# Designs tried in a protein design chat: VH-VL binders against Lysosomal thioesterase PPT2 (PPT2). Part 12

Target 1, 268 residues: Lysosomal thioesterase PPT2 (PPT2), of Homo sapiens (Human) (q9umr5)
Amino acid sequence: SYKPVIVVHGLFDSSYSFRHLLEYINETHPGTVVTVLDLFDGRESLRPLWEQVQGFREAVVPIMAKAPQGVHLICYSQGGLVCRALLSVMDDHNVDSFISLSSPQMGQYGDTDYLKWLFPTSMRSNLYRICYSPWGQEFSICNYWHDPHHDDLYLNASSFLALINGERDHPNATVWRKNFLRVGHLVLIGGPDDGVITPWQSSFFGFYDANETVLEMEEQLVYLRDSFGLKTLLARGAIVRCPMAGISHTAWHSNRTLYETCIEPWLS
Below, E stands for the ipSAE of ESMFold2; O stands for the ipSAE of OpenDDE; V2 stands for 0.75 times the mean of E and O plus 0.25 times the DockQ between their complexes.

## First folded at step 21 (VH-VL; framework fv_nofazinlimab)

Design b38 (from b34 with heavy chain I54T, light chain N58K; at its last look DockQ between E and O 0.80; V2 from the best seeds 0.00; counts 0 for: pae E 5.5 > 2)
Fold by ESMFold2, look of step 21:
Structure b38 (fold): chain C 268 residues (1-268), chain A 121 residues (1-121), chain B 112 residues (1-112)
Amino acid sequence: as target 1 above (268 residues)
Amino acid sequence: QVQLVQSGAEVKKPGSSVKVSCKASGGTFSSYAIHWVRQAPGQGLEYLGYIIPTFGEANYNEKFKGRVTITADKSTSTAYMELSSLRSEDTAVYYCARDEGYDSGWYFDYWGQGTMVTVSS
Amino acid sequence: DVVMTQSPLSLPVTLGQPASISCRSSQSLVYSDGNTYLYWFQQRPGQSPRRLIYKVSKRDSGVPDRFSGSGSGTDFTLKISRVEAEDVGVYYCMQGTHRPYTFGQGTKLEIK
């Protein structure tokens, strides 16, 4: 039998968006119990990410308790950050595969058509003025906004991303690293035609330097210092990188080829 | 230079509602939080909540949640505070306030002139 | 809610003499970013409040250097080294670290 799958959605999203993914799982892994968590949907996805982590934690605990052999997480976009924080704060998680589906793991620095209804003018160079304020940090987008030209502000103001990446010293760092390292596999999915995640390499823990040159995961300080376990996971062979071109941000969970190539093999 | 100009004084009956406007000029409207604070006659200051116009989302002092609604109209650079189910205790001057962001140290470096709302039967 | 307690509530002062206003919070005002969001406002008769001091000790531009702020954690002080006639009004401390943001009761400064 197959391990249960828990699905966590992204910004302004809902459980209905994953209907095709559910069909693919049912077809290739019949009998798999799939739960798409229906929390923080729509506008509620703007709530602080730590609030979302708390709510999703409460929802996953009973599912994990009923599956002692383990569970899989499929976490899309903003949801991938929620899931990574869950892996850090839960001493007792039993996640085998964490499948991160086009998630801004090192942050976001982009003005995109997907976000234009939220940002009707090009604002990426100025959004740090909102996001790195105490009241801006009360919105999920600002919890992972990462302006490479204001790294000092990011490091001091981020209430979420800088902490879960171990970019700022904090008292829970050792425990969070230990908990995160209990995951069986970290499956990183994304691609150059995403159109929303900026840089798209953030889905693979890459990010801009101050010149907007993308440094890959192995060039990042958080990897080199192994601040939350990326170097350890890679050395174990537990990191799977599955890039795919030709997929827009809203299509990752509804592309059959992507599912078969990048997701299906990890749904043991 | 940022200026905040509020709507004029209002006299209301208990049980009705009031909507106070706050028009911003100078600087950019969408880049800053707009805060609302009130002051009953002879009393101190009490915080009501704020909105970030870019996100269109407000955060409220829980004491007033359910009676206060804070909105913004980006096209007119105007924020609004509406208080419903008015009581005599809601008689106060209502202020909007704003800041210029991290360069000015956040919080309330600009204030509107205030709007007197009187609730009497 | 974080309670902000000011002392004294009424402060009659002779012109040219120093004045000191205490503000105490029921919780630490140090935010996760290391900043302390403690502010002082002046409200002159018939006017809107005016910010004097931000982040404990930083004076706004145009605020005379006779005003100073100090403190840490839960205890804060506003000092006026030599009171002038224009300083008459009510002074409020405010915390911006915890929602909802809260003000002290006010200290009414009067010339004897």
Scores: ipSAE 0.129, ipTM 0.637, lowest interface PAE 5.5, mean pLDDT 88
Fold by OpenDDE, look of step 21:
Structure b38 (fold): chain C 268 residues (1-268), chain A 121 residues (1-121), chain B 112 residues (1-112)
Amino acid sequence: as target 1 above (268 residues)
Amino acid sequence: QVQLVQSGAEVKKPGSSVKVSCKASGGTFSSYAIHWVRQAPGQGLEYLGYIIPTFGEANYNEKFKGRVTITADKSTSTAYMELSSLRSEDTAVYYCARDEGYDSGWYFDYWGQGTMVTVSS
Amino acid sequence: DVVMTQSPLSLPVTLGQPASISCRSSQSLVYSDGNTYLYWFQQRPGQSPRRLIYKVSKRDSGVPDRFSGSGSGTDFTLKISRVEAEDVGVYYCMQGTHRPYTFGQGTKLEIK
């Protein structure tokens, strides 16, 4: 039988968004038990990411317990960060494949239509004034806001991304790295036509430098220092990069070609 | 010259609701948090909650959770604080306060003039 | 909740003399970003509170230099080097490190 699949949604999202993905999985892997976690939907997805991590942890623990052979995680957009943190704090997870579906794994610094919808009067260059405050960090979007022009603020004020990345020293860094490295495969999915994740390379742990030049994963300090295990995972062949063009952000979970190319191979 | 101008005094019956407004001028309304604080007559200051107008989302002191609702209208640069199920203990001057960001130390840079809310039978 | 304890609660002072107010928090006010979000407010009779000091020791614009803030961790002090008549009012410390944000009881400064 196929390993169970657990799905985690993104910002302002719900389980309903994954109806096509469920159909694809059922068609290609009949009998697979797929659980789309219906937690922190809609505006509740703005709650602090650590709170979300705890909620999702409570939901996945019993699923993992019933699947001693392992499970697969499909985590979309903001959900990808939640899942990475989840795997970092769980010392007993049994995740075979962690599929990061268009997730801002290295953070967000975009002024896209998607962000303008949320805060239309704000420019991306000024969001640091909100996001790196203690009261701003109470909102999920600020938990992974990564302003390349205010690196000091990011490193010191980010209460989530900087910590799970091991970019700021903390007492759990070693343990979190160890836990995350329990994953069988890390499947990174994203693409240049996403239109929301900015830069889109963030889905592959690429990001802006101080001049807003995009650097790849292997050029990032988190990789070079192996702060949470990326270098180790790459070395043992556990990282899969699956870029795809022509897919908008809200279509990643509803594209059959994408599913067959980037998701399906890792559900066996 | 950032200014916060609040609505006028209110007299309410127990069990009713009150909604106080706070209009900001002289700055960027959506760029910072607006906090609400109250002060009972002859007493100290008590924190209620805050909103980030940009996000349209608020956080509350758990003591008031369920009774207090903080909202904001970016088009009019106005924040609102609504308190329901009023009781005599809610009699106080209610203040709005706005932050001015990182360079100013964030919290409570500017204050409104206060709104007296009296709850009596 | 973090308890902020001020002392004294009543502070009669002779004009021209110094004044000192203590504020103690029930836990450290050092935030994860390394900052200490301790603030001092002045409330004159019949007026709204006014921020005097932010982040322990930084004076707001327009605040006379006779006001100074100091301290660290859980112990903080507001000092007035030479009290003037306009300094009459209630002074509050506030912490912005832990939610919910909390104020001290207030210290009423009066002229003898």
Scores: ipSAE 0.896, ipTM 0.942, lowest interface PAE 0.6, mean pLDDT 95
ESMFold2 (binder alone), look of step 21: mean pLDDT 88; pTM 0.899

## First folded at step 22 (VH-VL; framework fv_nofazinlimab)

Design b39 (from b34 with heavy chain A33T, light chain N35Y; at its last look DockQ between E and O 0.78; V2 from the best seeds 0.00; counts 0 for: pae E 4.4 > 2)
Fold by ESMFold2, look of step 22:
Structure b39 (fold): chain C 268 residues (1-268), chain A 121 residues (1-121), chain B 112 residues (1-112)
Amino acid sequence: as target 1 above (268 residues)
Amino acid sequence: QVQLVQSGAEVKKPGSSVKVSCKASGGTFSSYTIHWVRQAPGQGLEYLGYIIPIFGEANYNEKFKGRVTITADKSTSTAYMELSSLRSEDTAVYYCARDEGYDSGWYFDYWGQGTMVTVSS
Amino acid sequence: DVVMTQSPLSLPVTLGQPASISCRSSQSLVYSDGYTYLYWFQQRPGQSPRRLIYKVSNRDSGVPDRFSGSGSGTDFTLKISRVEAEDVGVYYCMQGTHRPYTFGQGTKLEIK
């Protein structure tokens, strides 16, 4: 039968948002045990990401214990960062496919119209002033805010993203890399019409340089130095890139063509 | 020139609530963090909590959990602190203070004039 | 809660003489970003507090050169090289590293 699937939601989200994805899995992989984790819902998704990682870790342990053959992760938006941190901090995870569904893996630098209720005025060039403070880092958005024009502040103040990317030295870097590399496949999903993830190539570990020119994954220092295992995974053929145009940020988990093309093949 | 102007003094009965306002001018309110601090007569300073108006979220000193509510209205550039179930020990001057993160030196570079709240009966 | 202990609590000084206020924290004030969030405030009689020193040793704009801050870890000092009549008031240290943020008890500076 099929490996269990664990679903982790994004910012201002809840487990109910994934009902179409659940339907697709039930139709194509009948009998699959799917758990959509019901933690940090709604405004609770603004809690610090390390708190969310700890809470989700506690929830996944019994699921993984009941499935010695392995599990799959489907992690949406902010949830993809939670899942990547889980893979780094868990010495004994048994994740086969980590499916990252339009997640800001290299960070976020955008205040687009689609998120006007988070950013009621255009302020991306100034948000570093709030985010790179101790009290700003108490909010999840700031944990992955990545201002390409304030690199020294990012490296010093980021309590989450700079650490899991290995952009800052820390005592657990070697262990986290080892743990992450135990994943079977890393499936990266996203596209140019997302409208929220900025740059959208962050979903594929691309990001802006200082001129706001997007450098792809293979041009990133964290890839070139293999700081947390991306180069190793790519060399193994373990990275799957599945871009798809025409899908807005809230539609990734409710588009059947996206599911059939990018998700279904990896739900062994 | 940044200025924080607070609402006027209040006299309250035990068991009631008070809501103190803090109106900002001379800067960009959406870039502020607004902090609340109080000072009982003849005593030192005590921290209550803060709000980041752009996120609409507050954090509180646990000592006041369940009694204090901090909010902000970006359209009027005004922050509010409401304290419920008032006791005589809550008699104090209540201050708002702001910061703008890195460029402001990260804490309390501008203070309001204070609001005296007296709880008696 | 991090306890901030000031010494002395009362500081009578002669005009023109130096003054020194000690502040000790119950925990290190170095945050994970490498900064130390230790602050000094002055409250003149009948007024709101005014920030004097931010991040241990940085003097705010408009604060006279006679004020200086120093220290590291858990031990911090505010110095006034020559006390003037306008310096009368209560001085507070404050830590912003650990929630809840906490203040010292205050040091009342008076001219004797």
Scores: ipSAE 0.274, ipTM 0.682, lowest interface PAE 4.4, mean pLDDT 89
Fold by OpenDDE, look of step 22:
Structure b39 (fold): chain C 268 residues (1-268), chain A 121 residues (1-121), chain B 112 residues (1-112)
Amino acid sequence: as target 1 above (268 residues)
Amino acid sequence: QVQLVQSGAEVKKPGSSVKVSCKASGGTFSSYTIHWVRQAPGQGLEYLGYIIPIFGEANYNEKFKGRVTITADKSTSTAYMELSSLRSEDTAVYYCARDEGYDSGWYFDYWGQGTMVTVSS
Amino acid sequence: DVVMTQSPLSLPVTLGQPASISCRSSQSLVYSDGYTYLYWFQQRPGQSPRRLIYKVSNRDSGVPDRFSGSGSGTDFTLKISRVEAEDVGVYYCMQGTHRPYTFGQGTKLEIK
């Protein structure tokens, strides 16, 4: 039998968004129990990410308990960060494959057309004025806003991303790293035509330096310092990078070719 | 140059609602946070809530138990505070205040002139 | 809620003399980012509040240097080195670390 699959949605998503993914899984892996977690849907996805982590944790614990052989996680967009944090705080998770589907794993710093509909008058360069305030951090988007031009504010004010990355010292850093390293495989999926995740390399733990030059995962301090286990995972062959062009952000979960190439191999 | 101009004084009956406006000028409205504070006659200051216009989301002091609604119109650079189920105790001057962000130390660097709301039968 | 306690509530001062206002919080105002979000506001008669000090000790632009803020954790002080006639009004401390944000009772500064 196939291991259960747990799906975590992104910003403003619902379970309906994953109807094609469910179809693909059912066709290729019949009998698979797939659970799309219906939590923090729509505007509720703007709640603080730590609150979401707690909610999702309560939902996944029973599923994991019933699956002693392990489970797979498919986490889309913002959901990918929720899942990474979830795996960091859970000392007894049994996740085999963690599939990060077009997630801003290294944060977001962009004002694409997609963000403009959400923030029609927002300017990327000024969002730090809000996001790194105590009240700004009450919103999920700000929890992973990563302004490369205000690194001091990011490191000190980010109440989520900086912590799960181990970029700011905290008493749980060692334990979180240990917990995250329990994952069997980390599957990173994204691509240059995403149009939302900015830079798109964030899905692969790449990100801007102070000059907005995109650096790869292996050039990041979090990797070099192995602050949450990326270097260790890579060394043991546990990281899979699956870039794909020609896919927009809202299509990652509804593309058959992408599924067969980047997702299906890790559901067995 | 930055100004917050609020709507005029209001006289309301108990049980009714009041909506106060706060128009911002001299800056980029969408890049800031708008807070609301009130002051009863001869009393101190009380925090009501805030809105982040870019997100279109607000947070409230739970003391008001859902009676306060804060909104913003980005097209007009105007924030609104609506208080429903008015009571005599809601008689106060209501202030909007703006945060210019990190560069100005965050909270309440600019204030509106205040709006007197009187609740009486 | 965090309780902010000011002392004194009434402060009569002779022109040219120094003044000091104390503000105590019921819990630490140090935020997770390491900053202390304690503010001082001045409200002159018939006017809106005006921010004087942000984050404990930083003066706003246009605020005379005779005003100074200090303190840490739960104890804070606003000092006026030489009180002037224009300083008459009510002074409030505010904490912006814990929601809901709260103000002190206010200190009424008057000239003797």
Scores: ipSAE 0.355, ipTM 0.748, lowest interface PAE 2.0, mean pLDDT 93
ESMFold2 (binder alone), look of step 22: mean pLDDT 89; pTM 0.899

Design b40 (from b34 with light chain S32D H98R R99Y; at its last look DockQ between E and O 0.02; V2 from the best seeds 0.00; counts 0 for: pae E 5.0 > 2, placed apart)
Fold by OpenDDE, look of step 22:
Structure b40 (fold): chain C 268 residues (1-268), chain A 121 residues (1-121), chain B 112 residues (1-112)
Amino acid sequence: as target 1 above (268 residues)
Amino acid sequence: QVQLVQSGAEVKKPGSSVKVSCKASGGTFSSYAIHWVRQAPGQGLEYLGYIIPIFGEANYNEKFKGRVTITADKSTSTAYMELSSLRSEDTAVYYCARDEGYDSGWYFDYWGQGTMVTVSS
Amino acid sequence: DVVMTQSPLSLPVTLGQPASISCRSSQSLVYDDGNTYLYWFQQRPGQSPRRLIYKVSNRDSGVPDRFSGSGSGTDFTLKISRVEAEDVGVYYCMQGTRYPYTFGQGTKLEIK
């Protein structure tokens, strides 16, 4: 039988967004128990990410307990960060494949047209004035805002991304790394035509330097220092990178070709 | 230069609602938070909540159990605080305060003139 | 919630003499970013509060140098080196480290 699949949605999403994905899984892997976690939907997805991690943890623990052979995680957009943190704080998770579906794994620094509906008067260069305050960090978006021009503020004020990345020292860094490394495979999915994740390479742990030049995963300090296990995962062949062009952000979970190429192979 | 101008005094019956406005000028409305604080007569200051206009979302002090609603109109640079199910204990001067970010030390560097809300039968 | 406790609550002072107000928090006000978000406000009679000090010891622009803030962790102090008539009012400490943000009871400074 197929391992259960747990799906975690993104910002302003709900379970309805994954109706096509469920159809694909049912068709190609009949009998698979798929659970789309209906937590922190809509505007509630703006709650602090650590709060979300706790909520999702409570939901996945019973599912994992009933699946001794393991489970797969499909985590979309913001959900990918929630899942990574979840796997970092859980010392007893049994996740086989962690599929990060167009997630800003290395953070967000952009104000694309998609984000402008939420921030119509925003400029990415000034968002640090909000996001790196204590009151700003009460919002999920700010928890993974990564301003390359204000590195000190990011490192010191980011209450989520900087911590799960091990970019700021904290007493749980070693344990979180150990826990995250329990994952069987890390499947990174994203692409240049996403239009939301900025830069799109963030889905592959690439990101801007101080000159807004995009550096790849292997050039990042978190990789070089193996702060949360990326270098170790890569070394043992546990990281899968699946870039795909021609897919907009809201279509990653509803594209058949993408599913067959990047998701299905890891649901066995 | 930076000013927060609030709406005028209000007299309300118990059980009704009041909506206070706070218009900001002299700064960039979208780049800071607006906080709300109240002060009962002869008493100290009590925190109600805040809004980040650019996000269009607010956080509230849970003490008020959902009676407070904070909104913002970016087109007019105006924030609003609505308090429902008014009680006599809600009689207070309500203040809006601005927080313009890191360079200003974050919290409450500018205040409105206050709005007196009286709740009486 | 973090409880802020000021002392004294009433502070009669002779003109030209120094004044000191204590503020204690029920838990540490050091935030994860290493900053301590402790603030002091002055409220003159019939006026809105005015920020004097931000993050423990930083004086706002326009605030006389006779005002100074100090402290760490859970203990903080506002000092006025030479009290002037215009200093009459109520002084509040506030913490912005833990949500919801909370104020001290206030210290009423009066001239003897």
Scores: ipSAE 0.878, ipTM 0.933, lowest interface PAE 0.6, mean pLDDT 95
Fold by ESMFold2, look of step 22:
Structure b40 (fold): chain C 268 residues (1-268), chain A 121 residues (1-121), chain B 112 residues (1-112)
Amino acid sequence: as target 1 above (268 residues)
Amino acid sequence: QVQLVQSGAEVKKPGSSVKVSCKASGGTFSSYAIHWVRQAPGQGLEYLGYIIPIFGEANYNEKFKGRVTITADKSTSTAYMELSSLRSEDTAVYYCARDEGYDSGWYFDYWGQGTMVTVSS
Amino acid sequence: DVVMTQSPLSLPVTLGQPASISCRSSQSLVYDDGNTYLYWFQQRPGQSPRRLIYKVSNRDSGVPDRFSGSGSGTDFTLKISRVEAEDVGVYYCMQGTRYPYTFGQGTKLEIK
């Protein structure tokens, strides 16, 4: 039988957004138990990511307990960061496939309509003044804001991304790396036409250098130092990269070709 | 159903202040932006500022020289706009408006009924 | 501040005929995310404003199909294909691209 699938939604999102993904799974893998976690819906997704991690952790524990052979995670957008933190903080998770669906895994550095709505006087070049303050770190989008021109502020102020990436020393770094490395497969999905994730290569652990040149995963310091296990996972053959052009940010979970190409093969 | 209900009309003297309330129902008050817009008699619309209650900070149109204060009380689902140092040209209907954000197309999807503020000696 | 200029300011229209309202901005309304934050509002006599069109051309729920928006950059148009009696009121364009948000002067639609 198929392993249970747990779905974690993104920013300004809800469990209803995944109705098409549920349909695809039911059609191709009948009998799969799929749970879309109905937490931090809509604007509640702006709450601090550590608060969201705590809530989602509580929801996944009973599901994992009922499936001793393992579960799969499908985690969309901001939800992919929640899931990566879950894998780090849970010493007993049994996740086989972690499917990261257009998630800003190395951070975000882009002007978007929700940032414009939230902070209308800000743009990406000056948002660091808000995001790298204690007050700014109390909301989710600042938890993964990554300004390549103020990397010193990012490293010192980030309460979430710099920690789960192992970019700032902390006493849990070794344990979090060990926990993350228990994942069976890391499936990275994203594409150049996303329109929101900036750079889109953040979904593949790529990111800007100080000149806004994208360095790919293997060129990132966190990879080279193996800070949280990316190099180890790649060496095990556990990282799958599935880029797809022509998909906008809100369409990743409602595109059948994307599902069949990038998601279905990993839902054992 | 989303509804914004504002406080009643006010008559004020020049130099005083007024505080208009906007009570929201039908949604999660803390997460929505509440905007303030005014309309002088027979004239067009002018934007004053907004607050998103979950973050607690307000942003203002600087043209009001720091005379506008926007606040929110999450426990009563009520936003407030206070205008101080009132002048006769501040006579207007003051509206609160809410935006639904992302899939609703942003900006001013719902409006309150308006509060007439008359500044007269 | 971005200046929004509407024309005409007064628009008498025969019932059942089309109407067209122009709105021009002093700066491009295209934001860095590629969106254009141009909005149209209707204010019927004695009522609060009501949003009709968001982001240039998207009709709000419950807005009749006879209303349509178009344009790009700095030049935008609201069209009513067949004016009905209930369409009487003042129409405002608004830009949401640059803070503070600003409105056009309004176009008063009247039945001849």
Scores: ipSAE 0.230, ipTM 0.675, lowest interface PAE 5.0, mean pLDDT 90
ESMFold2 (binder alone), look of step 22: mean pLDDT 89; pTM 0.921

